# Ledger of designs, part 28: VH-VL binders against IMP cyclohydrolase (purO)

Target 1, 198 residues: IMP cyclohydrolase (purO), of Methanopyrus kandleri (q8tz52)
Amino acid sequence: MYVGRFLLAGKLEDGTPIAVYGVCSRSFSDRRIEVREGAAFVVPEDPSYITENPYVTYTCARIVDEFLVLTNGAQTDPIADKLESGVPPREALVSVTFAMDYEHDEYNTPRISLITDGETFWLGRVAPEEVYFRVMKPKDGEGYLLSVYGEYAEVPSKPNMTLDREDPLECDPVPSFEHYVCSVIARHDGGRWSLEAR
Key: E = the ipSAE of ESMFold2; O = the ipSAE of OpenDDE; V2 = 0.75 times the mean of E and O plus 0.25 times the DockQ between their complexes.

## First folded at step 20 (VH-VL; framework fv_flanvotumab)

Design n1 (from m6 with light chain N93D; at its last look DockQ between E and O 0.14; V2 from the best seeds 0.00; counts 0 for: pae E 9.7 > 2, placed apart)
Fold by OpenDDE, look of step 20:
Structure n1 (fold): chain C 198 residues (1-198), chain A 122 residues (1-122), chain B 108 residues (1-108)
Amino acid sequence: as target 1 above (198 residues)
Amino acid sequence: QVQLVQSGSELKKPGASVKISCKASGYTFTRYYMNWVRQAPGQGLESMGWINTYIGKPTYAQGFTGRFVFSMDTSVSTAYLQISSLKAEDTAIYYCARYKGNYWETEWFDPWGQGTLVTVSS
Amino acid sequence: EIVLTQSPATLSLSPGERATLSCRASQSVRSYLAWYQQKPGQAPRLLIYDASNKATGIPARFSGSGSGTDFTLTISSLEPEDFAVYYCQQYSDWPPYTFGQGTKLEIK
């Protein structure tokens, strides 16, 4: 199944909070994620093609104090900025994602957003036909998968994921990440978030 | 004028190696990937893969790994295809074709080199 | 892998006649489809890109149509130089971008 972009959020079996933003692409795989200064960016592997186009090069992760922000587009920075200014995470997530709406590209690409402090996870998806926001407190070993397209985009009947491996991407059931390109994995350790590009 | 000019025909023995060149002109070499296409006698077109002309990273299609090597020299705007341990079945015309493969823009092959015939015969 | 199937394999027509070539994809390629012409002893030449856009220098008698899975190349009135092999190619999926097997347009 082609999912486009996805968010995976939850806690590992040992209680470690994790979150993943992943990129799949049917048209081209020359894409990578760069981690820098408490943030992650989706960029072309060929630096000569880096542009200001938010559909090509964009911030997908931001760490703001105890919070982690993951999104599939231009809503990342505005959400993070609201958090920095003291806006509650639920309000920051909903207000920005809803206001920016789905992407008005040729595919009307849905926006997916996540905020978490390691205990509470705020998720949202805005598509042409649906707006969805959820607050969750996963148990140890429990995860949640949200994607732009495919079965994981459908609500409310999304299956929970089991995070019984050290690698969050090895959750159960194993998602079908067709045309997988890259991901960033966020892990909460020692009271702080860390980012790993994959 | 944008054009690709390939090296001349090659006649090789089985087990030998061949290296064909594709020189680009009329555009910025590093702004387009270079794709390679094989066409066996009387057969259709088969994509072999491409090379990222900016960073020099090759990507090979299934069936074209191992004996096939894509390389380039940006100083002379030239892409190369090397085939090692040549076999009779490698007899074909090999084309280079400009391809703008990037994140947000998929593109067709244009232009094409004139092709290089490689004949492998004992 | 997306498979492109062209039909017919061979098309025999006379100059002045209308030619209709088909390219069918195993799954949707949206409008990311190109048509090429190849004459004997020559490299392929781009005719149509993005399903319906005519490449530079291509005569008006050539046209492309279709989207999704079904595409058509039409030559409104055949000229002697139009008899060649025609290939379709999709660039909607990961490389390698696949070609159809070709349609040979021959003179009757």
Scores: ipSAE 0.014, ipTM 0.574, lowest interface PAE 7.5, mean pLDDT 89
Fold by ESMFold2, look of step 20:
Structure n1 (fold): chain C 198 residues (1-198), chain A 122 residues (1-122), chain B 108 residues (1-108)
Amino acid sequence: as target 1 above (198 residues)
Amino acid sequence: QVQLVQSGSELKKPGASVKISCKASGYTFTRYYMNWVRQAPGQGLESMGWINTYIGKPTYAQGFTGRFVFSMDTSVSTAYLQISSLKAEDTAIYYCARYKGNYWETEWFDPWGQGTLVTVSS
Amino acid sequence: EIVLTQSPATLSLSPGERATLSCRASQSVRSYLAWYQQKPGQAPRLLIYDASNKATGIPARFSGSGSGTDFTLTISSLEPEDFAVYYCQQYSDWPPYTFGQGTKLEIK
């Protein structure tokens, strides 16, 4: 299946909160994710090609105190800035993602955004045909998968995958995703988030 | 109107070099890849590769590494194909073609340049 | 690597006849296939994209069909200007522009 970019939120079977931002692409596979001081960035594989173009180089993850922000674009930083200013997660997620709207490219690419403190997950998708935001509290082993395109291109109302592997990228249906490029995996451990690039 | 205009035909001797230009207009040059396609006399279309105009990185198809160089100048929205040490077998029409799609998806070629005939003969 | 094989290599027909051109992929390309027309001395022209969608300005007599590995370009009633070479192209797999070898449609 081809899903484009995706977010995965939930808890492993041992109760460990996790979140993933993943990139699948048919045309532009020479990118990776780089982790620096509580943030992750999608960048060109060769850093000499780094640009300010938000489709090429952007923040995809930021940690703000107990919160993790994970998105598919330029909305990551404004959401994190609102959290730093004391705006509650629901309002930070909704106000920024909705105001920035879907990408006004030729395909009107949806924005997908996540905030979590490890227990509560706020997930949203803004697309030309629909705007939807949901709050969820996953139980152990429950996963919520949201993608830009394909079968998971709708904010799920209930768990739609099982996190039955220690590595969330090995949990169905993720291994079946076509044209995988890179991802960042966030794990909540001891009251704080850590980031790992893949 | 989206348009690709290529430089004129070239007559060259073996061992010389040529640089073909492809000037884009009517769209944002850096948002679409530029592709190069060769068509030798009486033959079909042969993909040579593309340049990623977002980052300036060329990718060459099998058989087109070495003497063929893709480059660009974003200030004038122009892609270039340079062929060095020309051989008789390089005689062909060379097309540029825009790679239509967004950053995350691949799609068809539209538009095409009008083609540049390079003739290599003694 | 996905190989596209077009058949027949040459198709000889008269104006007013129906032409059926085939393109077979070595692996599934789903619906990510385009058709181009090329007349002598001219650049290729996009006819069909995503297997069945007509490009802007393409006459109604042209249609595309198929999915997966088997695709067809149909010209319902040939006009004199339709005698040309036709190429299929896939953009499903990386890299995105594998061409078929072409079908020459010539006047009988």
Scores: ipSAE 0.006, ipTM 0.556, lowest interface PAE 9.7, mean pLDDT 88
ESMFold2 (binder alone), look of step 20: mean pLDDT 89; pTM 0.893

Design n2 (from m6 with light chain D50G; at its last look DockQ between E and O 0.29; V2 from the best seeds 0.00; counts 0 for: pae O 7.8 > 2)
Fold by OpenDDE, look of step 20:
Structure n2 (fold): chain C 198 residues (1-198), chain A 122 residues (1-122), chain B 108 residues (1-108)
Amino acid sequence: as target 1 above (198 residues)
Amino acid sequence: QVQLVQSGSELKKPGASVKISCKASGYTFTRYYMNWVRQAPGQGLESMGWINTYIGKPTYAQGFTGRFVFSMDTSVSTAYLQISSLKAEDTAIYYCARYKGNYWETEWFDPWGQGTLVTVSS
Amino acid sequence: EIVLTQSPATLSLSPGERATLSCRASQSVRSYLAWYQQKPGQAPRLLIYGASNKATGIPARFSGSGSGTDFTLTISSLEPEDFAVYYCQQYSNWPPYTFGQGTKLEIK
């Protein structure tokens, strides 16, 4: 099933908090993720196109102190900015994602957002037909998957994921990330978040 | 004006290979994917897949893996379709068609090349 | 795989008449539906995209409608050059982006 974009978040069996933002595309497979200065960006494979379309390049990850922010679009920076100003994560996530609403492109693309401090995870999805926000405190080995489209976009959510591998993308059950393009994986260790492009 | 011009008709024996070209003009070649469509004699249209003109990555539809290879040369704004180990059932007109991908989903085909007839006969 | 079924297989009409062509999808394709015209010995030509949008240069007599699973191509008043084969195509699913089997519009 086509998911478009997805968020995977939770804790590994050893208690390590993780979060993933992934990109799937049936036609736009020329994307990669670049990590720099506590942030991650979706960029085109060909750098010459990086500024030709506002949807070609966007911030998908921001680290703000103890918090990690992952989203599928323009809401990333506003959420991060609220966190920097001291706004509580729940308020930052809901206020920005809700206010910005779904993307008013020709597809009415839903927005998905995640904030986490490694213990608590705040996530949400705003679509034309549904608004969904949730707070979770995953146990060791427990994960959650939220996508723009497909079965993981439905509420109530599917059963929780099991993160019993070192690689969070090898969770159980294995998601059908068809036409996978790229991801950024965030890991929390020693009170600090790290980002890795995949 | 946007235009796709394909190479001429081909007559091949079974087991041979053929490589047809599709030259694009009137637009930036790397801004649009190139799709390939097959049409057997007297039959309908069948999508074969496309090539990503940014990085040269092909995507093949089911039934068109193995013997079919999409490639391109950006220096001459040309896409290629190669068919190896030709069979009689490969006899068809093959079309290239401009295919634009977008942020989330695919788009329609426009314009089309004039088509290339490939005849496989012993 | 999404299957598109066009009807009728053959439509025989005279110039000046109204033509109504149907395309039905096995599952919803939302509005991701295109119509093409193909004349003998020629490549297909885009007529309609997004179910109801006319391509550049397409005469006003052509129109598309529908969403989900049922789509219609209408030619309000047939011209001699309109007699051809018409294909619908969906682009909402994974490859292949399937075509209908076509409707042959022939002159009565």
Scores: ipSAE 0.016, ipTM 0.547, lowest interface PAE 7.8, mean pLDDT 88
Fold by ESMFold2, look of step 20:
Structure n2 (fold): chain C 198 residues (1-198), chain A 122 residues (1-122), chain B 108 residues (1-108)
Amino acid sequence: as target 1 above (198 residues)
Amino acid sequence: QVQLVQSGSELKKPGASVKISCKASGYTFTRYYMNWVRQAPGQGLESMGWINTYIGKPTYAQGFTGRFVFSMDTSVSTAYLQISSLKAEDTAIYYCARYKGNYWETEWFDPWGQGTLVTVSS
Amino acid sequence: EIVLTQSPATLSLSPGERATLSCRASQSVRSYLAWYQQKPGQAPRLLIYGASNKATGIPARFSGSGSGTDFTLTISSLEPEDFAVYYCQQYSNWPPYTFGQGTKLEIK
């Protein structure tokens, strides 16, 4: 199945909170995710091609105190900035994602955004046909998958996958995703988020 | 009016080189990949590969990784195909064609350049 | 690799007749199929995308249908300018997107 870019949020069976931002693309596949102190960036694999274009190079993850922000685009930094200013997660997520709207490209590409403190997850999608935001508190083993396209292109009202593998990228249906490029996996370790690029 | 205008026909001897230009107008050049397509006499269409026009990175189809070089000049919205060490079998019409889509998805070709005939003859 | 096979290789018809051109994929391309027209001495021109959607400025006599592996381009009443070579192209998988070998539509 082709889902484009996706967010995965939930808890492993051992109770570990996790979140994933993954990139699937039919074109610019020469990208990777670079992790720095408290942030992750989608960048060209070859550093000589780094540009100002936010569709090519952008922040996809940012940690603000106990919060993780994870998105498919330029909304990551404004959301994180609002959290730094003391704006509550629900308001930070909704106001920025809604104001930036879906991308007005040939496919009207949806924006997908996540904030979490490891217990509460705020998830949103802004698309031409739908604007939807939801708060959730996953139980152990519960996963919530949200994608730009395809079967998972709607904010789920209940868990829509099971996190029954230690590696969330091995949990069904993720192995069936076409044109996978790269991802960042966030894990919550004793009150602290850590980031790992794949 | 979106269009691609290619440089004129070339008559070359074996061993020479040629550089074909493809000038884009009516759209943002760096928003769409540019493909090169070969059509030998009496043959069908054969994709040679493409260039990512925002970052300048070429990708070549199998069989086109040696003597064929894609490049561009964004200041004049122009893509280039250079063929070195020309052989008789390089005689063909060479088209540039824009991938429709965005930075994440590429689709069909629209528009096409008018084609550049390269004839390699002794 | 997805192979597109077009049939017939050559179709000989008179102006005013109906033309039916076939394109068969070696595996499902869902609806990610385009059709191009190439007149003698000219570049290909996009006719149909998404299996059935006409490109801007394409005459009403052209239509596309099909999904999965079997696709058809229909020209309801041939005009003199319609005698050309027609190519199908899939864009369902990773580039490079493959072309069929072409169907030559010639005047009888």
Scores: ipSAE 0.066, ipTM 0.626, lowest interface PAE 6.0, mean pLDDT 89
ESMFold2 (binder alone), look of step 20: mean pLDDT 90; pTM 0.908

Design n3 (from m6 with light chain D50G N93D; at its last look DockQ between E and O 0.12; V2 from the best seeds 0.00; counts 0 for: pae O 10.4 > 2, placed apart)
Fold by ESMFold2, look of step 20:
Structure n3 (fold): chain C 198 residues (1-198), chain A 122 residues (1-122), chain B 108 residues (1-108)
Amino acid sequence: as target 1 above (198 residues)
Amino acid sequence: QVQLVQSGSELKKPGASVKISCKASGYTFTRYYMNWVRQAPGQGLESMGWINTYIGKPTYAQGFTGRFVFSMDTSVSTAYLQISSLKAEDTAIYYCARYKGNYWETEWFDPWGQGTLVTVSS
Amino acid sequence: EIVLTQSPATLSLSPGERATLSCRASQSVRSYLAWYQQKPGQAPRLLIYGASNKATGIPARFSGSGSGTDFTLTISSLEPEDFAVYYCQQYSDWPPYTFGQGTKLEIK
């Protein structure tokens, strides 16, 4: 299945909170995620092609105190800035994602955004035909998958996947995603988020 | 209106080089990949590869590595195809064609340039 | 790796007749298939995308159908200007996208 970019939120069977931002693309297969001090960036695989164009190079993850922000675009930094200023997660997620709106490109690409402190997850999607935000508290082994396109292109009201593998990328349906490029996996251990690029 | 205008036909001898231009208008050049398509006399369409106009990176189809070079000049919204060490079998019409799509997906070709005939003869 | 095979190679018909052109993929391309028309001495033009969606400005007599591996372009009543070469193209896998070898629609 082709889902484009996607977010996964939930807890592993052992109770470890996790979140994933993944990139599937039929054009930019030569991108990777670079992790640095409390943040992750989508960049061209070849550094000589790094650019200021926010559709090519952008922050996809940022840690702010106990919070993790994960998004598919330029909304990551403004959301994180609101959290740093003391704005509550619900307000930060909704106000920024909605104000930036869907991407006004050829396909009116939806924006997807996630905030979590490891126990509460705030998830949202802004598209031309639908705007939906939800708060969820996953149980052990429960996953919530949200994508730009396809079968999972709707903010789920209930868990829609099972995190039955230690590697969340190996949990169904993620292995079936077409044109996978790269991802960042966030794990919450001992009150601290860590980021791993794939 | 969205348009691709190519440079005029070329008559070349074996061993020479040619550089074909494809000027885009009516859209943002750097938002759409540009493909090059070859059509030898009486033959079908053959995609040669494309240039990623966002970052200037060319990608070549199998069989088009080596003598074929894609480039661009974003300041004039123009893509280029250069063919070096021309051979008789390079005689063909060369089209530029814009990929429909966005930063994440590429699809069919729309529009096409009018084509540039390159004739290689001794 | 996805090969598109068009049939027939040549289709000879008269104006007013119905034309049916086939394109078969070596593996499923789902609905990621386009059709182009190329008149003599002209650049190709897009007719159909997504297997069945008509491009802007294309006459009602053109239609596309199919999914998976078998696709059809239909011209319900041929006009003189429809005698041309028709190409299918898949855009399901990674670029570069491949074309079928073409079907020449010629006057009987």
Scores: ipSAE 0.174, ipTM 0.685, lowest interface PAE 5.1, mean pLDDT 90
Fold by OpenDDE, look of step 20:
Structure n3 (fold): chain C 198 residues (1-198), chain A 122 residues (1-122), chain B 108 residues (1-108)
Amino acid sequence: as target 1 above (198 residues)
Amino acid sequence: QVQLVQSGSELKKPGASVKISCKASGYTFTRYYMNWVRQAPGQGLESMGWINTYIGKPTYAQGFTGRFVFSMDTSVSTAYLQISSLKAEDTAIYYCARYKGNYWETEWFDPWGQGTLVTVSS
Amino acid sequence: EIVLTQSPATLSLSPGERATLSCRASQSVRSYLAWYQQKPGQAPRLLIYGASNKATGIPARFSGSGSGTDFTLTISSLEPEDFAVYYCQQYSDWPPYTFGQGTKLEIK
């Protein structure tokens, strides 16, 4: 199934909090994720094509103190900025994602956003036909999947994922992400988030 | 003038390997992907995949994984297609074609190499 | 995978006549559709890109139209050198960028 972009979040069997932002693309496979200075960016594989266009190059991850922010677009930085200023995560997520609305590109691309402190997960999706926000406290081995398109975009959500492997992308059931391009994996350990480009 | 020049025809036995070249000129080699297309005798065109000439990353179409390897040498602006464990059904003309996938849009194939005939026969 | 179906398989016409070739996609490819001409013993040559844009050096008698799933290549008045095989190709999806099966334009 083509999902466009996806968020996977939860806890591994050993209790380790994890979150993943993934990119699928039918037309633009020449993307990668670069991690630097507590943030992750979706960029062209050829750095000479990096632009300020938020649809081409954008921040997809930000670490702010105990919080991790993952999104599929320009809402990443505004959400992170609110967190830095002391705005509660629920308010930061909802206010920014809702205000920015779905992307007004030719596809009316929905926005998906996630904040987590390792214990609580706040996620949401804003689409032309639906607005969805949820707070979760996953158990060990429990994960949630939210995507821009496809079956994982539906509300109520599909059954929870099982995170019984060290690699969160090997969750059960295995998602059938067509046209997979790249991901960033966030792991929480010792009160700190770490980012890994995949 | 932008052009692609491929290596000459090949006659191979089953199980052998072949490596064909595609030399580019008239443009910046690393600014365009190089796509490979197969055409069996009397048949249509099949896209095999491409190589990102900037980073050397190959992408293979379904059915063209395993025995098919895309590579390149930027110093001579040349792309290569290697086929191992050749089979009779690999008999075909193989084309390289310039293709640009970029941050704005994907593009068409232009220009094309003249093609390389690979004949696999016992 | 996006499937392109060309019709007719064979088109028999005489010089001076109008040729109309069809290419239908199994799903929308927007305007990311190209047309190629291939003569015997030669590599394909780009005719049309972006559904309706003529490539450099292509005669005015060639034109492309359509968007989404239905596309047409038109040759207003056939010249003897126009008899060849014509392929459409979509480049809006993940590899492979599929081709149609081709239309053979032959002289009647």
Scores: ipSAE 0.007, ipTM 0.551, lowest interface PAE 10.4, mean pLDDT 89
ESMFold2 (binder alone), look of step 20: mean pLDDT 89; pTM 0.898

Design n4 (from m6 with light chain D50K N93D; at its last look DockQ between E and O 0.12; V2 from the best seeds 0.00; counts 0 for: pae O 7.9 > 2, placed apart)
Fold by OpenDDE, look of step 20:
Structure n4 (fold): chain C 198 residues (1-198), chain A 122 residues (1-122), chain B 108 residues (1-108)
Amino acid sequence: as target 1 above (198 residues)
Amino acid sequence: QVQLVQSGSELKKPGASVKISCKASGYTFTRYYMNWVRQAPGQGLESMGWINTYIGKPTYAQGFTGRFVFSMDTSVSTAYLQISSLKAEDTAIYYCARYKGNYWETEWFDPWGQGTLVTVSS
Amino acid sequence: EIVLTQSPATLSLSPGERATLSCRASQSVRSYLAWYQQKPGQAPRLLIYKASNKATGIPARFSGSGSGTDFTLTISSLEPEDFAVYYCQQYSDWPPYTFGQGTKLEIK
């Protein structure tokens, strides 16, 4: 199934909080994620193609103190900025994602956003036909998958994932994402978030 | 002038390996993908996949995984196609073609190499 | 996988006549469609890119049109050197960037 972009959020079997942002693309496969300075960016593999176009190059992850922010577009930085200013995570997530609305590109691409402090996870999706926000406290080994398109985008359908392996990308059931390109994995360890590009 | 020059024809036995080259000139080699296309005798064109010449990452089309390996040498602006465990059905003309895909748009195949005939016969 | 179907399989015409070749995609490829000409013993040559843009050095008698799923290559007045096989290709999806099966333009 083609999902476009996806978020995976939850806890590993050992209780480790994790979150993943992934990129699938039918037309543009030469993308990678670069991690630097407590943030992650979707960029072209060839740096000569990096532009200021938010559809081409954008921040997909930000660490703000105890919080992690993952999104599929330009809402990442505004959400992070609100957190930095002391706005509660629920308010930061909903206000920014809702206000920015779905992307007004040729596909009306939905926005998906995540904030987490390792115990609580705030998720949201804004599409032309639906707005959805959820607060969750996953148990050990429990995960939640949210995507821009496909079966994991449907509400109230909430596919629960099992995270019973060390690698957070190895969840059950294993998603069959078409045209997978890259991901960033966030892991909460020692009271701090770390980012890993895949 | 932008051009691609491929290595000469090959005659191989089943089970053998072949490595054909595609040398690029007239442009920056690492700014374009190199695509490979197969054409069996009397048949149409089949896209095999490409190699990202910037980082050396190959991408294979379905049906062209395993025995087919794309590689490159940027120092000589050359892309390579290696086929192992050759079969009779691998008999075909193999083309390299310059291709550019990026976040803005994908481009057409241009130019093409002159093609390399690989004949697999016992 | 996006499938391109070309029609007709064979087109028999005389020099000076108008040729119309069709390429239909199983799903939308937007404008990411190219046309190639291949003569016997030669590599394919790019004619049209992005559905309607003429490649460098291509004669004015060649033109491309269409978007989405239906595309057309037109040769307004056939020259003797135009008799060859013509392929369409989509480059809108993940590999393979599929080709049509080809249309053979032969002399009547």
Scores: ipSAE 0.017, ipTM 0.579, lowest interface PAE 7.9, mean pLDDT 89
Fold by ESMFold2, look of step 20:
Structure n4 (fold): chain C 198 residues (1-198), chain A 122 residues (1-122), chain B 108 residues (1-108)
Amino acid sequence: as target 1 above (198 residues)
Amino acid sequence: QVQLVQSGSELKKPGASVKISCKASGYTFTRYYMNWVRQAPGQGLESMGWINTYIGKPTYAQGFTGRFVFSMDTSVSTAYLQISSLKAEDTAIYYCARYKGNYWETEWFDPWGQGTLVTVSS
Amino acid sequence: EIVLTQSPATLSLSPGERATLSCRASQSVRSYLAWYQQKPGQAPRLLIYKASNKATGIPARFSGSGSGTDFTLTISSLEPEDFAVYYCQQYSDWPPYTFGQGTKLEIK
């Protein structure tokens, strides 16, 4: 299945909170995610282009105190900035993602955004046909998958996958995603978020 | 109206060079990759590769890595194909074609330039 | 590396007849297939994308079908302007995307 970019949020069966931002692309396979200083960036694999066009390089994850922000685009930094200013997670997520709207390109590319403190997850999608935001508190083993395209292109009202593997990328249906490029996995361990690029 | 307008036909001798232009209008040039397609006389279409218009990075299909150079000038929304050391077998119509899509999803070609005939005769 | 094979190479028909053009892929391209029409001296024109969706401005007599490895372009009732070369193209794998070798539709 082709889903484009996706967010996965939930808890492993052992109760470990996790979140994933993943990139699938039919056109551009030579990008990676670089992790540093409590943030993750989509960047070119070719080092000669690392300082190039900002339209292909963006922040996809930021940690702000106890909060993790994961998104598919330029909304990551403004959401994180609002959290730093003391704006509550729901307001930060909704106001920024809605104000930036879907991209008015030929495919009306949806924005997908996540905030979590490890127990509460705020998830949202802004698209031409609908705007939907939901708060959830996953139980152990529950996963919520949201994608730009395909079968998971709607904010789930209940868990739509089971996190039955230690590696969330091995949990169905993620192994069936086509044209996988890269991802960042966030784990909440010892009261802190950690980021791992794949 | 989205358009690609190419430079005119060229008659060249073996060993010469040619630079074909493809001027884009009606859309944001840097948001869409530009492909080059060759059609030899009486033959089908073959993709030569593309240029990432956001960062200027060319990617060449197999067989097009030597004498073929893609470049661009974003200030005038123009892509270029340069062919050096022309051979008789380079005689063809060369099309530019915009990849439909965005940074993550390039798909079919729409629109196409009108084509530039390059004739290399001895 | 995905090879597209079009058949027949040449199809001779009269105006008003139905044309059926085939495109077969060497491996599944799912629905990521486009059809183009090329008239003499002109650039290719997009007809069908995603196997079955008509591009803007394409007459209703054109339709596409198929998935996986087998695809068909149908012209329900030929008009004089429909006699041209037709190419299929897959965009399933990463670029460069590949074309079929073409089917020439000529007037009988």
Scores: ipSAE 0.125, ipTM 0.638, lowest interface PAE 5.3, mean pLDDT 89
ESMFold2 (binder alone), look of step 20: mean pLDDT 89; pTM 0.901

